# Ledger of designs, part 116: miniprotein binders against a2bj90

Target 1, 235 residues: a2bj90
Amino acid sequence: MSRSARRKTSALNTVLRVVEVFASIQGEGPFTGTYSVFVRLAGCNLRCPFCDTRYAWSLEAGKPLGVEELVEEIARYEPSLVVITGGEPLLQRHPLNSLVEGLESLGLRVQLETNGILPAPARDEQLWRVYHVVSPKDVPVRVPGAKLHPSWVDYARATGRAWFKFLVANEQHVREVAEYVAKLGIPRSRVYIMPLTPEKLDMKELLELHSRIASLAVKWRLNFSPRLHLLVQLP
Short names: E, the ipSAE of ESMFold2; O, the ipSAE of OpenDDE; V2, 0.75 times the mean of E and O plus 0.25 times the DockQ between their complexes.

## First folded at step 13 (miniprotein)

Design JB36
Fold by ESMFold2-Fast, scan of step 13:
Structure JB36 (fold): chain B 235 residues (1-235), chain A 84 residues (1-84)
Amino acid sequence: as target 1 above (235 residues)
Amino acid sequence: SEELRKRALETIREAQELLKEVIERAKKTGDEDLQWLAKLAEIYLRAAAQAFQKGDYDKAEFYLDLAQELIEEAKEMLEELKRK
């Protein structure tokens, strides 16, 4: 059966508010270095003070795009990975599941970036079958209103398809992360620490910050996520 | 809140002066970890000042708080090194 026949049931399942679609290299997390297409969805349920993508906070920042049209646009890039980010992409959960179905039908690998406030996928969602990088904002950066939904820990254990990526500045932050993940029962093998890089660092500062956080990752036996795109000056 | 903005700017300037002193003292110790801690505080304090200039007051407060924590950590490390 064609993809269109399966999607002719609800407008809610067929339209996404999209801020931008572009090709780059995944600079962060478990798929660092992968040729990717980034799909930034509009709308966010947090207002992180360090946020670099404030232009995506409002749902109205996104252009309405049909799922079929978006799948075709993504496919033209011939990516090794489709990264769905935002804002918070789970705010558009219903059409997002339809997008994931379309992308998987083409054999494309899909990764979601999420703040983890909304529940993890249920087994009957298409989202259950794809990869998730969860970025908790309650520790160590303490964003107001942020709290990781406990279902993400269960999802990670059940599927092996979720990782937890934390912004850190110094060793105290890493200690807080280590305590947090131990308390929640998150395996260290699924934890990434990533340098908290403010705007307009020079290259020497950026490299040294990366080096220091990477050294802490070794010391604390956690995975390290660079921000590779910043180091190589890609979007 | 013009008064609140004046207070924030004053706090940033005070932190900049204190940090200059901490950086100088850190260099005299020859301790590379302390020198990095002072540099990291400088990085985030610069980010706070830049955010303030752009009118991103929430971002400025976030980075200012982080810079102040790092300055206090550096001061504690300086005192620890005096005890050796």
Scores: ipSAE 0.678, ipTM 0.876, lowest interface PAE 1.3, mean pLDDT 89

Design JB37
Fold by ESMFold2-Fast, scan of step 13:
Structure JB37 (fold): chain B 235 residues (1-235), chain A 84 residues (1-84)
Amino acid sequence: as target 1 above (235 residues)
Amino acid sequence: SEEIRKRAEETIREAQELLKEVIERAKKTGDEDLQEFAKLAEIYLRAAARAFQKGDYDKAEYYLYLAQELIEEAKEMLEELKRK
């Protein structure tokens, strides 16, 4: 292969299309309340009707950033957690593994947020070693084309580093989630239900929706994920 | 598109009228679960109306669907309460 072709191939494994990088508090899932840096990657393989980050759907929405540059930017925040999200990060799997390697070399804890359509990490991937919050979109929210890849259940069992976070609007959704996770053999201890919050809810609506879904979590013996950043008005 | 907009607007209005009926009846029952269904339906229906106003028709349709499901469940609960 020519020098130019080799450099181009290497660059593709070390360049990510990034929509935004910002510090906030992780508002969702098992690490709720943690001081975090969020890295929103561009590109998504779904078009969820309730999606709040439609600006990240296109890969072209992202600015090309080198992995080393991105690691340095993240490190300057001195975060307790690096959250890689937005769009579907596994669409940029190869450079993402390089990013994770760089972050781990600094002792940083990494969490991925993924829709779980693409396969779970293999043992030889750097991604195998980090935390994953998988948000299935087939049940209960019924997004077309959203089928959870079965390897995520195996990954969760093998590593203890995956949790499943489901958007729910009502008790029927919670019942569907309970049936779904039982069928797949996902332990309830790794399952979170989270309120499906439309954009521009007022604080009263937001609190009421959180309270009701939290009550259902207690009733159905599942974990509850808030959307804490919305409640405290952080990005 | 104008025809689609008019139909969506009319459907949202009809759902709002049905929800008001359900809320009023739910309050009279004193049933907390029924009142919770009605309140969740109200949240999603308001979200549908907001999305429609913003021109996000796929969001409007989705939230309207969620609200209509909750309204129907609340109606079924009201029918069950009548039989007690």
Scores: ipSAE 0.349, ipTM 0.740, lowest interface PAE 3.4, mean pLDDT 87

Design JB38
Fold by ESMFold2-Fast, scan of step 13:
Structure JB38 (fold): chain B 235 residues (1-235), chain A 84 residues (1-84)
Amino acid sequence: as target 1 above (235 residues)
Amino acid sequence: SEEIRKRAEETIREAQELLKEVIERAKKTGDEDLQWLAKIAEIYLRAAARAFQKGDYDKAEYYLDLAQELIEEAKEMLEELKRK
């Protein structure tokens, strides 16, 4: 047994609390349009007022699944991308590293979606090697307790594997994002602004919000993230 | 909680009345940015009202605050346009 295979065997015995696993199209961020399997982990360290996935806030919302079982379930979808989201996935950091190791062993590309409050991966974590979309909630949306951990900026500079995705409602929010990322030294090429879409918008309202925020992205020379799944009515 | 609920309900009602006036005046100006401000304010205010009806008071307050910021910005823009 190779060193890698032996390590993987040990890791596959850990457990994650999983809310749901489903196939869809990644609708957001740098991998928009990619056929993906989504793994929603339970537990969150924020209570964002605009949160659409409140059912995942509690760790008890998740079913305990072994890493090996979860890797096998994900592999059956034959995805181009595995999106690990939540809640806040880094609350389950130890078994998450084991999951990432198992998925990478199968040649699967992994993207983590995180609020960035907990520290970025260290070089000795398996998470160091995968993609991260960090969604800060301190600016501009001002969620209490949501301060971005500074290690995410260092991680982004060191690896080129992190992007920062900001929910915005208007031009003042975009200005605040621009000032925030400039102060932190985050290159604009790693910054996405995305429309803050309340529940139950009709298609005209969704298009209007997308069009306005996209126009602001051009004006401010930032990347734009749609919420494509909402526009095409996928989960 | 009860005080917050009643205050939010009153504020949503007042914002709806004010926004209706702002939307009509924005249409008459022909200014595209002002019309966008009014449309987006309307979207967030409707979201606040829906959240309030569902008992999601934290969502209602959050979206109400956003709508009010946009309404105030639109009012300032209306006053500036009267000067040009």
Scores: ipSAE 0.508, ipTM 0.800, lowest interface PAE 2.2, mean pLDDT 87

Design JB4
Fold by ESMFold2-Fast, scan of step 13:
Structure JB4 (fold): chain B 235 residues (1-235), chain A 84 residues (1-84)
Amino acid sequence: as target 1 above (235 residues)
Amino acid sequence: SEEIRKRAEETIREAQELLKEVIERAKKTGDEDLQWLAKLARIYLRAAAQAFQKGDYDKAEFYLDLAQELIEEAKEMLEELKRK
């Protein structure tokens, strides 16, 4: 095909609805402390009551950006990690695979944040090769419709490239997480618990909540995820 | 709607009064875990009240439910400590 025809085909099949792109420090999960570029995709298949990014729920909240344009924008930041989040990024699965291919071609490390409702990547997807932090919303926070797709457990065991991150308030929540992951056969080494932080906590409250959840992680032999960006006042 | 909003506002106010009592009683016990549980309930109840003020009723209900569970847990610990 001519370059013109190829460009038109690319524009139809490799456009992402993007809410925002910004540099910060990854504050959560296994890559906490990493200099990262965050790419927030529009659209979500859940309506979590505690959601702080409700502005990203609608696909219309996102500006259409071509994959090549987005790759160039991300590359200008020279990040150690690209964090693709949203909404639910897997709702834009086809162009997302193209984005991942472009980022990997530049040697960039990619992490996807997902609610895990949609299936895990297949072996022939570019997404198979990148890191995934799966945030189930069925336990302990009990969001309606938020059942974890069983393929995520298989993906984690097959690749070693998935972790499961749970929002928790207290020890009862941690107990529910422990029972949930044991039932599904998820190794504790792949599990993170993270404090459920509502808006407008002062620094003392934020530190106390982090300390209490971290202590529970030690007690239950699970990994702890802070919300470091909140502690250091970064976006 | 107006009736539902009034009932929700009353529920939050009632929970605030119960928490006030629980916090006072928890402080007198000197039990650190109980005092933390009461503080945590206050954090989520405040979040519920703030969400309610902004018209975010789903968020208000979520945090109110969590706060009420924590208040009940704290009351159970208070009764347990009285028996010890």
Scores: ipSAE 0.705, ipTM 0.875, lowest interface PAE 1.1, mean pLDDT 89

Design JB5
Fold by ESMFold2-Fast, scan of step 13:
Structure JB5 (fold): chain B 235 residues (1-235), chain A 84 residues (1-84)
Amino acid sequence: as target 1 above (235 residues)
Amino acid sequence: SEEIRKRAEETIREAQELLKEVIERAKKTGDEDLQWLAKLAEIFLRAAAQAFQKGDYDKAEFYLDLAQELIEEAKEMLEELKRK
């Protein structure tokens, strides 16, 4: 391998394209209510119609940041949880593994938010050891190209470190989710349903949506994810 | 493009008029589940109209499709209640 090729390989392992880094409360999923720092990575392999972070779709939306610089920035927040989101973070898999290694060396807990199209971590990846919230977009919201990679079910069973979070509007959506997870062999204990909240809801509408989806979670014996940050008006 | 916009705008208006009728009829039944279903359709149809006004046609289509499914479900429930 030439010297130029070695430099390119090194850069791929140590540089991430980052849209934003900020502190907030995790509003969704199994770690709802946790003081977190959010790292939004650039690039996505989907174009979900309901996406609120379209500014992160392009890799060019992200600024190149070195892994060690990013670790130091994250550490300054002293977070209880590091949430790596995007876009689709697994598009930057190689430098992401390096970031996870750096964060783990500081004893920080890491959670990845992923659409699950790309394969789950292998045992020799640093990503094998962190938490994953997988948000399938094939059911019930039916985004084109959004097929869940089957390795995520195996990863969840092997590690206990993956959960599946589904956007739902009504009971028919919850029924579709229940059928989908049963077919794939995903345990109900690892399934969250979350209200689909379009823009410009007033507080009464937002509360009613949360209440109705929470009631369906009880009825269908699934876990419920709020969108807590929307209810308390945090980013 | 201009013809497609005109047709989409008309589809939204048609859905809004139909929903207005469904909401009124749902109120008369006193059925809380039907009333919520109609309200949910209203929420998503409003989202579709807002997205359309912003030129976000993918988002508008997604929410319009969802609103139309909810309106149809509400109509079916309304018809079932009539033949109680």
Scores: ipSAE 0.664, ipTM 0.866, lowest interface PAE 1.3, mean pLDDT 89

Design JB6
Fold by ESMFold2-Fast, scan of step 13:
Structure JB6 (fold): chain B 235 residues (1-235), chain A 84 residues (1-84)
Amino acid sequence: as target 1 above (235 residues)
Amino acid sequence: SEEIRKRAEETIREAQELLKEVIERAKKTGDEDLQWLAKLAEIYMRAAAQAFQKGDYDKAEFYLDLAQELIEEAKEMLEELKRK
């Protein structure tokens, strides 16, 4: 394919609205502690009250960036993990599949963070091959319109490449999560609970909240996700 | 709007007054779990007040609701401790 034809295709289907690209440590989920490049895509299909990245809610918040240019930018960081987050990255599903293809061609490990409202990847999507951390917002935080698509449970069973990460404040929230995952047939080994951390906690408060939620994870036989980047003061 | 703002201010002040009572009572019990519940309510109440001051009313309401639930949980635990 000519360069001109590649540019035309990029304008139609391989341009992403990108809010930011930065290096940090993955602070959450099954890959906690991994040197990562974060790619925040614009646009979200939820308006979570506790959202700290409201600047990414609108698609207009993102600058148009070609998939090839984005792959090159990411590769310069030499990351152990590429974390694609947002907003809701699956809103840009078609060009996102192209991005994933480019990253995999370089041998880079890719993780998506998604609210799970939109369907899980189909077998013919490049997204089928990468890791997904699904953060349901219907339970326990009860965000309106936030129903987990049932295909995510099937995807997790079929691939072993999805985990479910829940924000929790107290033991009642953990109980609601345990009931929710049991009803949906999600194995406990795929479930993480993570502290709901509001802004401007001092370090003692942040550590205590982490400690309390971690203890509940042990009690309820669930996995624990910290928010490590907050504890070590990284973005 | 000014009306929504005034109603929110009143609700926050009332919740803060109840929280002060719960924190004081929790300290007197010496129960660590109850003291943590009261502290957690304080944390989310602080978040509600901060969000309100920034004009993030949906965030303020979310954290206020959570703080109020924690206040009620702490009050129930206080009554249980009185019965022991």
Scores: ipSAE 0.661, ipTM 0.861, lowest interface PAE 1.4, mean pLDDT 89

Design JB7
Fold by ESMFold2-Fast, scan of step 13:
Structure JB7 (fold): chain B 235 residues (1-235), chain A 84 residues (1-84)
Amino acid sequence: as target 1 above (235 residues)
Amino acid sequence: SEEIRKRAEETIREAQELLKEVIERAKKTGDEDLQWLAKLAEIYLRAAEQAFQKGDYDKAEFYLDLAQELIEEAKEMLEELKRK
């Protein structure tokens, strides 16, 4: 953008704490296989023991970056999807809404990944109109302090723009997920189960774990999310 | 704290011994689901050991608990197959 155009977008000029920005393929959830730019925001309100991105837990892990600058950086990748993840992106809710407004102005498709502890978007937020993959951590992995905010179920029903993605190891976990979503009134069509993959699985182990969880998804009539990036060795 | 770390290491070793027995018994049954369950327990126990060696004690505890649950599930399945 020219300096004049950038000054006209200065209303969006606020600050996010950003850990990393990189291009890859979305490996998980309803948009699996999409060429994406990942924006990892700093700060998290959970300390999941299985977390692979502990370096993003602290807000201090993020570098301050203006929304306008971040929008331009993302746009340079010409992505089919912008994935905003973290930590917990909703901890930076105000500047995040400004980022979404900037990205939407460029016609870019946005997906947020959230633990769902903080409330779902209100109609007057820019976040109301983008896609959300909610990863509850209260079931089955039972992380202390995790509780899905009930507004996410209402948001999913009202907009059709939220899905619920659960980490599972075995059939007992899938049973717990099925009971959980039935109790909350979450339609099975909006539920994904995904294999809980610890570090340093060999390819045979990774494939078999994917196969077993996919088979359980069929048995329990739920959607399956791979971790495709792990299978194809991308970030 | 070195004594606490030694006790955690001993718990992991005990789980490894139990798992070794379960894997051997599972192979003798020829039941593929049981053999997978034993393998899954091995995967998570290995994750617990790796986390412990890195000093990630919360991650080690999480995966150790999961491995122990899977070992117990496999033992229950072994007893069920013994009856059938």
Scores: ipSAE 0.680, ipTM 0.866, lowest interface PAE 1.3, mean pLDDT 89

Design JB8 (at its last look DockQ between E and O 0.93; V2 from the best seeds 0.85)
Fold by ESMFold2, look of step 14:
Structure JB8 (fold): chain B 235 residues (1-235), chain A 84 residues (1-84)
Amino acid sequence: as target 1 above (235 residues)
Amino acid sequence: SEEIRKRAEETIREAQELLKEVIERAKKTGDEDLQWLAKLAEIYLRAAARAFQKGDYDKAEFYLDLAQELIEEAKEMLEELKRK
């Protein structure tokens, strides 16, 4: 195909429904502390009771943005990491692959956040080559309808590009996570436990909860994820 | 329905009263883990009450269930600590 025809073919799937784009610090998971641009995509296949981003649940919450325009906007921030989140970003899988292609062509590092219900990337997808933080919602928090797609474990094993992050309140939750990941064959080096933080905690409570969950992570030989953005009061 | 909402409100109130007693008893034991467990239950029960007042009943139920589990755990620890 000619250069012009190839570009027009890609344009057929080049619109994403985007809730917001903003710069901040990645506050969770393996890239904690990294200067990041967040791209929050509209739509979610869950209605978690503890969700902090309920405004992204409906596809109608997003504005249609062209992928080329979005890549240019993201690049102007000069990010160290592009975090694609939502809702559930894999609901917009096809145009998302176009966005990833554009970002990678500029040498930008990309991380996807997903609840893991939809399948992991196939080998021929642009998403295959990005990093993924998978947050299953069936254990320990048991959100109805949540079930980790088994392809994520296969993908993590094949690529080393996925980590699994779990919200926990106490040691019983950590025990449930440990049993779950052992059954699935997920090595503990790929597992993060993170404090389940309701809204409106004062700073002392927030720090104490972090301290308690971090101690459990050490005890159970799991990685600890803070919610750093809450501690430093960033979005 | 309103009947279900009234039952949830009563459950929250009952949990709040019970937790007040559990917190005081936990403090008297000097056991740091028990005191944290009681505090953690209070954190989630407060979240449940706030969500209920705002009409977010799914969030309220989620945090109430968690708080009740922690209250029950704390009560069991209090009973264990009083045995010889």
Scores: ipSAE 0.827, ipTM 0.915, lowest interface PAE 0.7, mean pLDDT 91
Fold by OpenDDE base, look of step 14:
Structure JB8 (fold): chain B 235 residues (1-235), chain A 84 residues (1-84)
Amino acid sequence: as target 1 above (235 residues)
Amino acid sequence: SEEIRKRAEETIREAQELLKEVIERAKKTGDEDLQWLAKLAEIYLRAAARAFQKGDYDKAEFYLDLAQELIEEAKEMLEELKRK
């Protein structure tokens, strides 16, 4: 391979399309309450009708940022966790591995948010070392083209660094989640249910919905994910 | 198309009328879980209507379908409560 081909492949691995970088509290999943820097990557392989980050669906919505520059920007916030989210972060898998390497070299913890359609990290990827919250879009709410890649179940079993977060509205949705995870052999300790919240709920309705879904989580012996950022009015 | 838009608007209106009846019936039962289902259907139906007004038809359809499922669940519960 010519020096030019290696430079082009190296350049492709060093730039991310980033929508936004901001500090907040992780509001969802196993790291709820953690002071976090959020890195929202551009591009998604889904078009979820309930998506609250539709502005991230296009790759063109992101600005090109160098991995090194992004690591330095993140580090300035002194985060307890770096949350990599977006549309679908794994669409930028190669530069994302470089980002993870940079962040881990600084001793920063990293959590990825993914829809689980793309394969889980392989053992030789830097992404293998980080935490993953997988949000399947095939159950109970079915998004066209969504299917959980089986490798996420294997990754969760092998590493203990994956959790599965499901959007639910009612007990029937919780039942479907329980059946789905049982069929896949996902232990309940790795499963979170989260209320499906439409935009512009009032705080009373939002809180009541959280209460109802939390009660269902207890009844079905599943973990509950709040949408804490909505409850405390953080980004 | 304008025809698809009109049909969706009619479906939302029909769901609103049906939900109003379900809410009124649910209030008479005193069943809190049934009242919650009716309230939850109202939440999602409002989300559908807002999405529709914004021209986000995929979102409108999604929340309309979800509201309709909850309305049917609430109706089934109402019929079960009448048999007791």
Scores: ipSAE 0.829, ipTM 0.927, lowest interface PAE 0.6, mean pLDDT 93
Fold by ESMFold2-Fast, scan of step 13:
Structure JB8 (fold): chain B 235 residues (1-235), chain A 84 residues (1-84)
Amino acid sequence: as target 1 above (235 residues)
Amino acid sequence: SEEIRKRAEETIREAQELLKEVIERAKKTGDEDLQWLAKLAEIYLRAAARAFQKGDYDKAEFYLDLAQELIEEAKEMLEELKRK
């Protein structure tokens, strides 16, 4: 099949299972503060005990949407950033590459949030060209079966388009993160630590936890990610 | 399963009572880092108790384990400060 015919066939037959699409401010990671549209894809390959989006665990939780329809819906928000999250978005890898192609054709900046268990993008994937925030779950939160695929470290070094974001509670967790990234050869400049915030913290507790983790980031010479949306009460 | 749930509830209750004692002792030391460590343990123990009440047992176990580790760390700091 010709390239043109193959592209048309892929676009016509690609479907994503989508839990929700909404506008908010990116509250986490390197693009904190950016007006974003969030696309939550269904399905996850982990069952993290602390997970707040358990409604997205099943692939069946998602509504089937064609890639073209989803691109049009996203474009109506006129976002500065498209954040594709889930579940685990890479479980829907084939149609996800088609979605990224459509979004890039409109000049939209795309960020993927992933647990990093599945391999990093190959050079011939549309996903190779977008930003990735990888959230390993093997350290320090020790989710069973969660191991970072080593290709993510190579991808980060080769492209400068991946960062590694870790949930931390205290200094011992930060120490474990520092040892983990040193062992894997992840550049410190690509590492974010973020407070592990359970549900129903009051504002004083939320601010204090943010302050403490930020201070540890300075001490350990790592980047700090807030959870800004929680502080300003956005989705 | 009912007996396991009762034991889990008892463990949370015992941790809550121990933590109240640790918080009071930490406050008397005037050490801000120790007081924060005790408060952080309280934060995660409250999360464990809430998850348990909702029947979310894996979340309850995760936060209970974290709270207990923080309580032990706080007890070690209390012993160290008493030694000084």
Scores: ipSAE 0.728, ipTM 0.884, lowest interface PAE 1.1, mean pLDDT 90
ESMFold2 (binder alone), look of step 14: mean pLDDT 82; pTM 0.775
ESMFold2, look of step 15: ipSAE 0.819; ipTM 0.914
ESMFold2 (binder alone), look of step 15: mean pLDDT 82; pTM 0.774
OpenDDE base, look of step 15: ipSAE 0.819; ipTM 0.921

Design JB9
Fold by ESMFold2-Fast, scan of step 13:
Structure JB9 (fold): chain B 235 residues (1-235), chain A 84 residues (1-84)
Amino acid sequence: as target 1 above (235 residues)
Amino acid sequence: SEEIRKRAEETIREAQELLKEVIERAKKTGDEDLQWLAKLAEIYLRAAAKAFQKGDYDKAEFYLDLAQELIEEAKEMLEELKRK
């Protein structure tokens, strides 16, 4: 095969559109406080009004990186956790499975952040074996076009490797989340509520909002996710 | 459109004036939950106004809707407290 043909074939199977790769502390969800490398993939299937990463919405925002190059870059950070986020990383599902295979071969722990619109991993995917934090956008924030794929509930029950993280503003939102997860049969132990933090809160406002949502988590017997990176001023 | 943007700007200003009244009344009650509800409405309304100024109309509408719901909730609590 010519060099051009080999390059084209490689791009179809082993190239990801990547917006950024950086080291930080995981600020959210079940692995809060973990030294992590974040891999932000380009492209999203939602246009959430409250989105802070609009620069990742287009696939064109991502630079093409080969899976092998990306694995090597990630490994140089020596992370305790690799967080693959976006946009919506499942839009690049085929090369994403290849990336996960490469990372697992090095013994690296992988967490995917997803909006849960696209189906959960099938048993024959490498993604089946990694951790998933699913952030539904249909409840309580009601983003148009956001419907959680039911396979995520089945995946969570089958593997114990998925959690559901919900943005909430007040107690009414928490009540809606509690009703939603009860109807779907999601155990409360797999549910996180997280404060809906608009841009440019001062530190006092940010702390008070965190405190109020944490108190609601205790009251409703749900887990609480902070946005720790905002509190400690990390990316 | 220009007309839609002008109406949105007017709606934000109207909500800001109403919220000032609600915040003042909430403070007089001494009820911490009501005072927080009014403050939360202020936080989201401020986010709506900021988004509108940046031309981010989807974000502005989202936060404006949240702020208006919280203002109505606070008004209902104010009326309940009057009856107690």
Scores: ipSAE 0.721, ipTM 0.883, lowest interface PAE 1.1, mean pLDDT 90

